# VH-VL binders against NAD kinase (nadK): the designs that were tried, part 30

Target 1, 268 residues: NAD kinase (nadK), of Syntrophomonas wolfei subsp. wolfei (q0aze0)
Amino acid sequence: MKIILVNNRFKENTEKKAQEIAGQLSALNVEVIIDNGLDEPYAGTVDFIMVLGGDGTMLRAARRYGQRAIPVLGVNMGTVGFLSNIEINELAEYLPLILREEYSLEARMMLEVAVFQQQSLLTRVFCLNELLLRSNSPRMLSFALEISGQKLEPYRGDGLIVSTTTGSTAYSLSAGGPIADPQLDAFIVTPVASHIINKRPLVVSPEREISLHLLEEREAIIGIDGQIKMDFGAENRVLIKRAPHPLLMVNLKAKPFFTSIDRSLQRQ

## First folded at step 15 (VH-VL)

Design II2 (from CC10 with heavy chain S105T)
Fold by ESMFold2, fold request of step 17:
Structure II2 (fold): chain C 268 residues (1-268), chain A 122 residues (1-122), chain B 112 residues (1-112)
Amino acid sequence: as target 1 above (268 residues)
Amino acid sequence: QVQLVQSGAEVKKPGSSVKVSCKASGGTFSSYAIHWVRQAPGQGLEWMGGIIPILGRADYNQRFKGRVTITADESTSTAYMELSSLRSEDTAVYYCARGHTWKTTHGYFDYWGQGTLVTVSS
Amino acid sequence: DIVMTQTPLSLSVTPGQPASISCRSSQSLLRDIGLNYLHWYLQKPGQSPQLLIYLGSDRASGVPDRFSGSGSGTDFTLKISRVEAEDVGVYYCMQALQTPLTFGQGTKLEIK
């Protein structure tokens, strides 16, 4: 059996705990690959992914591995968030169930993001929470949004967020979007500081495709899950679709979404 | 209380097709693979294939390549097995079963449907 | 394909006496983590199969402790310490290590 342990290399205590867990797994003849973000994602076949840390570490794991149909378990190491399932001090109790594959899965929709220069594909990435288009200068953006070929009236403002339901509690919420049940599949399209008063957040079928491009030459960026940034200009467009595969989140312990909203949102 | 209920018995002519349904209740449908196993009269059990509902991906026994299609509808918690180009040798009881895991390997089948008799005669 | 071979194919047992069924696989069913992906089912007359033993040795819910599974790798055994009338039926082993999943031929247990 082969497991990837994903941790945050910039938190010293989490690296020590990752080594302890790797030792426990090795004693059970589990091959362990540690992914601290420094190296390229492991490309070989694995059975399971264990994410040690908070939501940010889970976002990195989802981008790296979410399209590979591998179960992913969030293990909380003291950080309050939405994406962990068990606490680190409970891991030994749950290891037998993990090895016997006695757990359920929850599917979480991901975004497929394709960035073009004119008609040439520059890059394709996947994300769990959101794509952000925003201005990279004091000036507002003027941009076009198309949904399945339907052109909306132009937007003017600081930018736009296209979020999954999982991402509804992240940047989209701060920008005025709704909290969504993560069991729903949908896009949530949330304007950022819109100059146009009638531009409200939209909830859109996951079967739609969403396209964005600038209407004027401005310095802009696209952000992915708040962790990856790309320059974006008038020569670019981005196409956003439901990713081919959801993130397969492991459920070992009941963690009610609605009763935990306030505690989870008190994180910074 | 997990329960698998299959569609009723079918009598078919050679060359036709049959589609057997398997409705799951009492659990999370998407987390568990649904398998199809057949049993010809007086014979043992034969695995035909299975579907991973959370991915919409099916694995097939190559013995049935090109004749079996397995699908799932998560909104109704129902799996389907369609067998085409029927022959008299396809007369059998067809079972659905739920594996304990999300994928088609490693699973033990702790819940079985009641079986669907398909009779193929000219 | 992994071939599963059961012996005997038929077994006639006096009530109260033990019974033993062997299952051999053409390849090892043991993973490095110590788990054997071999499962046993009982099909009683006129019924669907039911899970009896999983992962080589674990009893399914509601299965009496007169049933036990043992073995590892390629050789597995199902034992009934004292056969009762309700144990009549056909016993199948199944490997779940790789697709296609495969069953043994079955062992018919009858009461003398």
Scores: ipSAE 0.687, ipTM 0.862, lowest interface PAE 1.9, mean pLDDT 91
Fold by ESMFold2, fold request of step 17:
Structure II2 (fold): chain C 268 residues (1-268), chain A 122 residues (1-122), chain B 112 residues (1-112)
Amino acid sequence: as target 1 above (268 residues)
Amino acid sequence: QVQLVQSGAEVKKPGSSVKVSCKASGGTFSSYAIHWVRQAPGQGLEWMGGIIPILGRADYNQRFKGRVTITADESTSTAYMELSSLRSEDTAVYYCARGHTWKTTHGYFDYWGQGTLVTVSS
Amino acid sequence: DIVMTQTPLSLSVTPGQPASISCRSSQSLLRDIGLNYLHWYLQKPGQSPQLLIYLGSDRASGVPDRFSGSGSGTDFTLKISRVEAEDVGVYYCMQALQTPLTFGQGTKLEIK
């Protein structure tokens, strides 16, 4: 059996804890690969991924491994977010179930984001929460949104968020988008400081294609999960689709979403 | 509690197709592989294949490749097995079963459907 | 394909006496983490199969403690310490290590 441990080597004691857990797993004849963010993602066959940290570490794991159909367990090491399933002090209790594969899975939709210059693909990335298009200057953007070839009236404002339902409690929420049940598959399209009064957040079928481009020359950026930043100009377009595979989140401990919303957001 | 309910018995002509349904209730449908096992009269059990509903991918026993299609519909919590180009030796009881894991390997089958008799008359 | 061989293929037992069924695989079913992917089922007359033993030795829910599984790697045994009339049926071992999943031929248990 082979497991990847994903941690953030710059946060608190996660690196020491990752080595400690790796030792415990090795004593059970589990081969362990540490992913602390320094190297390229491990390319070999893997049975399970364990994420040690908060939502940010899970977002990186999802971008690196989410398209590989590998179960991913979030292990909280501090502040409870939306993407952790168990606490670090519970890991020993659940380890036998992990080894026996006695857990359920929850699918979480991911975005496939392709950025073009003219007709040339610049980059393709997958993300769990959202794509942000926003102004990188004091001036607002004028941009076009197309949904499956249907051109909406032009947008004018600071930007736009295209989010998964998982991302509905992240930046989309701060911009006025709804909280969505993460068991739903959908895009949530949330304007950021729109100057156009009739531009409401949209909930869109996951089977649609979403396209964005600027209508005039302006300094803009594309943000991915709040962790990747790319320059975006009038020569660029971005195409957003449902990713081919969902993130397979491991469920060992029940976490009632609706009764815990306020506590999870309060603990940020 | 988990329950698997299959569609009713069918009588088919050689060369035709049959599609057997397996409706799951009482659990998270997408988290567990659904397997198909057949049993010819007086014979043992033969694994035909299984589906991983969360991925929509199926694995097949090579013996049936090209004739069997296994699918799942998450909205109705139902798995399907379609067997084409039927022959008289395909007369059997067809069972669905739920594996304890999301993938088609490692699983023990802790829940079984009631079975569907398919009779192929020549 | 992994071949599963059961012995005996039929077994006639006086009520109250023990019974033992052997299952041998053509390849080891033991994974490096110490788990054997070998499962046992009972099919009573006119019924669907039901799980008895999983992972070589663990009893399924509701299975009496007179049933036990043992063995590792390629050689596995199902034992019934005291056969009862309700134990009549066909017993199958199944490997789940790799696809295609394969069953033994079955062992028919009868009351003598």
Scores: ipSAE 0.653, ipTM 0.850, lowest interface PAE 2.0, mean pLDDT 91
Fold by ESMFold2, fold request of step 17:
Structure II2 (fold): chain C 268 residues (1-268), chain A 122 residues (1-122), chain B 112 residues (1-112)
Amino acid sequence: as target 1 above (268 residues)
Amino acid sequence: QVQLVQSGAEVKKPGSSVKVSCKASGGTFSSYAIHWVRQAPGQGLEWMGGIIPILGRADYNQRFKGRVTITADESTSTAYMELSSLRSEDTAVYYCARGHTWKTTHGYFDYWGQGTLVTVSS
Amino acid sequence: DIVMTQTPLSLSVTPGQPASISCRSSQSLLRDIGLNYLHWYLQKPGQSPQLLIYLGSDRASGVPDRFSGSGSGTDFTLKISRVEAEDVGVYYCMQALQTPLTFGQGTKLEIK
């Protein structure tokens, strides 16, 4: 059996804990790969991924491994968020269930983001929460949104968020978007400081294809899960689709989403 | 309580197809593999294949290569097995079963449907 | 394909006496983490199969203590310490290590 432990190398407590857990697993003949973000993602066959940390560490794990159909367990090491399932001090209790594969899964929709320069593909990335298009100058953006070939009236403002339902509690929420049940598949399209009063957030079928491009030359960026940033100009367009595979989140302990919304938002 | 309820018995002619349904209730459908096992009269159990509903991916026994299609509809919590190009040797009781795991390996089958008799005769 | 071989194929047992069924696989079912992917089922007359033992030795919920599983690797045994009339049926072992999943031929248990 092979397990990836994902941690954040900039937090000493997660690095030490990852080594302790790796030792425990090795004593049970589990092969362990530690992913602290320094190296390329592990490319070999893996049975399970354990994320040691908060929601940000889970976002990196989802981006690196989410399309590989591998169960991912969030282990909280401090602040309870939306994406952890168990506490670090409970791991020993749940380890037998992990090894016996006695757990359930919850699918979380991911975005597939393709960025083009003119007609050429520059990059393709996957994300769990959102893509952000925003101005990188004091000036507002004018940009076009197309949904499955349907051109909406131009947008004018600071930017736009295209979010999954999982990302509905992240930047999309602070920009005025709705909280969505993460078990639903949908895009949530949330304007950021729109100059046009009738540009409300949209909830869009996951079968749609979303396209964005600038209508005027402006300095813009696109952000992915708040962790990757790329320059975006008038020669670029971005295409957003539902990713081929959801993130497979492990459920070992019940963590009711709706009864915990306010607590999780206050601690995020 | 998890329960698997299968569609009723069918009589088919050689060369036709049959599609058996398996509706799951009383539990979470999407995160557990659904398997299909057949039993010819007086014979043992034979695994035909299984589906991982959360991924929409099926794995098949090569013995049935090209004749079996296994699908799942998460919205109705129902799995389906379609067997084509029926032969008299396909006369059997067809069971669905739920594995304890999300994938088609390692699982033990803790819940079984009641079985569906498919009779193939001219 | 992993071949599963059960012996005996038929048993006649006086009520109250023990019964033992062997299951041999053509390759090891033991994974490096110490788990055996072998499961036992009972099919009572006219019924669907039901789980008895999983992972070689763990008893399924509601299964009486008189049923036990043992063995590892390629050789596994199902034991019934005192056979009762309700134990009549066909017993199957199944490997779940790799696809295709395969069953033994079955062992028919009868009361003498």
Scores: ipSAE 0.673, ipTM 0.856, lowest interface PAE 1.9, mean pLDDT 91

Design II7 (from CC10 with light chain L55F)
Fold by ESMFold2, look of step 16:
Structure II7 (fold): chain C 268 residues (1-268), chain A 122 residues (1-122), chain B 112 residues (1-112)
Amino acid sequence: as target 1 above (268 residues)
Amino acid sequence: QVQLVQSGAEVKKPGSSVKVSCKASGGTFSSYAIHWVRQAPGQGLEWMGGIIPILGRADYNQRFKGRVTITADESTSTAYMELSSLRSEDTAVYYCARGHTWKTSHGYFDYWGQGTLVTVSS
Amino acid sequence: DIVMTQTPLSLSVTPGQPASISCRSSQSLLRDIGLNYLHWYLQKPGQSPQLLIYFGSDRASGVPDRFSGSGSGTDFTLKISRVEAEDVGVYYCMQALQTPLTFGQGTKLEIK
């Protein structure tokens, strides 16, 4: 059995704990690859991914490994978020179930984001929470949103968020979007400080294609999960689709999403 | 309590197709692979293939590749097995079974359907 | 494909006596983590198969303790310490290490 152990290199207690857990797993003849963010993603075949840390570490793991159909377990190291399943002090209790593959899975929709320069593909990335288009100056953006070729009236404002239902509790929420049940597949399109009164958040079928381009502003940013940033200008276009594969989240312990919303949001 | 209920017996002519359903109740449908196993009269068990509902991916025994299609409908918690170009040697009882794991390997089958007799005769 | 071979193919046992069924695989079914991907089923007359033993030695829920599984790697044994009338049927081993999943030929157990 081979496991990737993902941690956050900027949190020193996480690195120490990752080495400790790797030792425990190795004693059980589990091959362990540690991914602390410094090296390229491990390309070989693995059976399981264990994420040590909070929602941010899970977002990186999802972008790196989410399209590979590998079970991913979130292990909380202190702050209860939306993407962890068990606490670090419970891990020993659940190890036998992990080894025997006696757990259930929950699918979480991901976005496939393709950025073009004119007609040429510049980059393709995947994300779990959201794509943000925003102004990179005090000036507002004028931009076009197309949904499956249907052109909406132009937007004007600070930007736009296209999120998954998982991302509904992240930046989309702060911008006025709804909290969505993560068991639903949908896009949530949330304007950021729109000057157009009728531009309300939209909930859109996961079968749609979403396209964005600037109408006149050249100084914009595309943000991915709040962790990747790229310049976006009038010669660029971004196409957003449901990713080919969902993130396969491991469920070992019951997760009371609705009863825990207030507690989880206090941790931001 | 998990239960698998299959569609009823069928009599088919050679060269035709049959589609057997397997409705799961109880438990989470998408988390567990659904397998199809057949048993010809007086013979043993033969794995035909299975589906991973959470991925929508089916894996097949190569013996049946090109003739068998396995699908799942999550909204009705139902798996289907369709066998085409039927021959007399396809006369068998066809079982669905649920594996304990999400993928088509490693699983033990803790729940079985009642079986569906398919008779192929001219 | 992993070939599974059961011995004997039939067995006639006086009630109260022990029975033993062998299952051999063409490849090891043991992973480094100490698990054998070998499972046993009983098919009683006119019924669907039912799980008896999983991972070589773990007894399924509701299975009497007179049933036990042992062995590792390529050689596995199902033992019934004291055969009862309810135990009649065909016993199958199955490997689940890799697809295609494959069964042994079956061992028919009868009461003498």
Scores: ipSAE 0.736, ipTM 0.880, lowest interface PAE 1.5, mean pLDDT 91
Fold by OpenDDE, look of step 16:
Structure II7 (fold): chain C 268 residues (1-268), chain A 122 residues (1-122), chain B 112 residues (1-112)
Amino acid sequence: as target 1 above (268 residues)
Amino acid sequence: QVQLVQSGAEVKKPGSSVKVSCKASGGTFSSYAIHWVRQAPGQGLEWMGGIIPILGRADYNQRFKGRVTITADESTSTAYMELSSLRSEDTAVYYCARGHTWKTSHGYFDYWGQGTLVTVSS
Amino acid sequence: DIVMTQTPLSLSVTPGQPASISCRSSQSLLRDIGLNYLHWYLQKPGQSPQLLIYFGSDRASGVPDRFSGSGSGTDFTLKISRVEAEDVGVYYCMQALQTPLTFGQGTKLEIK
């Protein structure tokens, strides 16, 4: 059995814990790879991914490994969030279940984000939470939103968020988006400070495609899961689709989503 | 309580196809593999294949030489097994079973359907 | 394919007496993490198979403690300490180390 440990490269305590866990797993004849900010994702085949940290670490792990359809377990290390299933102090208790593969899986829809320069693909990224288009200046953006070829009225505002249901409790929520059941597959399109007062978020079928481009020469930024940033200009377009594979999140213990929303949000 | 309920008995002619359904309830359908096992009259158990519904990926016993197709519909929590080019030797009780893991390997079958008798006769 | 061989293929036991069934695999079912991917099922007359023992030695829920599994690698044994009338049926071992999953021939247990 081979397991990847993904820890928070910016928190030394998670690295230390990863090493400790690696030792414990090795003692059980489990091969362990530690991803503490590897330049490239580990390319070898693995059976299980364990994420040590918080939501941010999970987002990174999802982007790096989510397309491989490998079980991913979030292990919280003192950070309040929505994406961890167990606490670090519970790991020992659940380790036998992990090794015996006695756990359920929850499929979380991911985004496939493709950024183009004219007709050329600049980058393709899979992400768990959201794509953000925002102004890089105090001025509002004007941009076009297309959904499955349907051109909506031009948007004017600070930006736009296209989020998964998982991401509904992230930046989308702060921007006034709805809280969505993570078990539901859908896009949430949330305006950021729209020029139109009370511009409502859209809930869009995962079968549709979403396209964004600027309607004027402005400096903008694309953000992905709050961790990837790239410049976005009038010559760029972004295409958002449902990723071909969901993130397979390990569910070792029940975590009632709706009853824990307030607690989780207040602590962030 | 997890239950697997299969479709009713079938009588088929040689050369035809049969499709058996297995509806799961009382659990998370997509989280666990669904397997198909058949048993000819008076014979032992034979694994036909399994599917990982959450991935839509199926694994097959190659002994069936491509005659078996296993599918799953997550929206209805139903797995299907289609066997084509039926022969008299295919007369058997066909069982669906749930694997305790999401994988088609490593798992044991903790829940079984009631079985579906398929009779192939000219 | 991994070949599973059970012995005996049939046995008749007096109620209250012990029974033992052997299962051998053509290759080791022991994984590096120390798990044996060998499972036991019982099919009672007219019923679907039911899980008895998993991973070589763990009893399934509701299975009486008179049933026990042992062994490792290629040799496994199912034991019934005191056979009861309700234990009548066909016992199967199954390897789940790799696909295709394969069963033993089955062992028919009857009461004398």
Scores: ipSAE 0.816, ipTM 0.901, lowest interface PAE 0.8, mean pLDDT 94

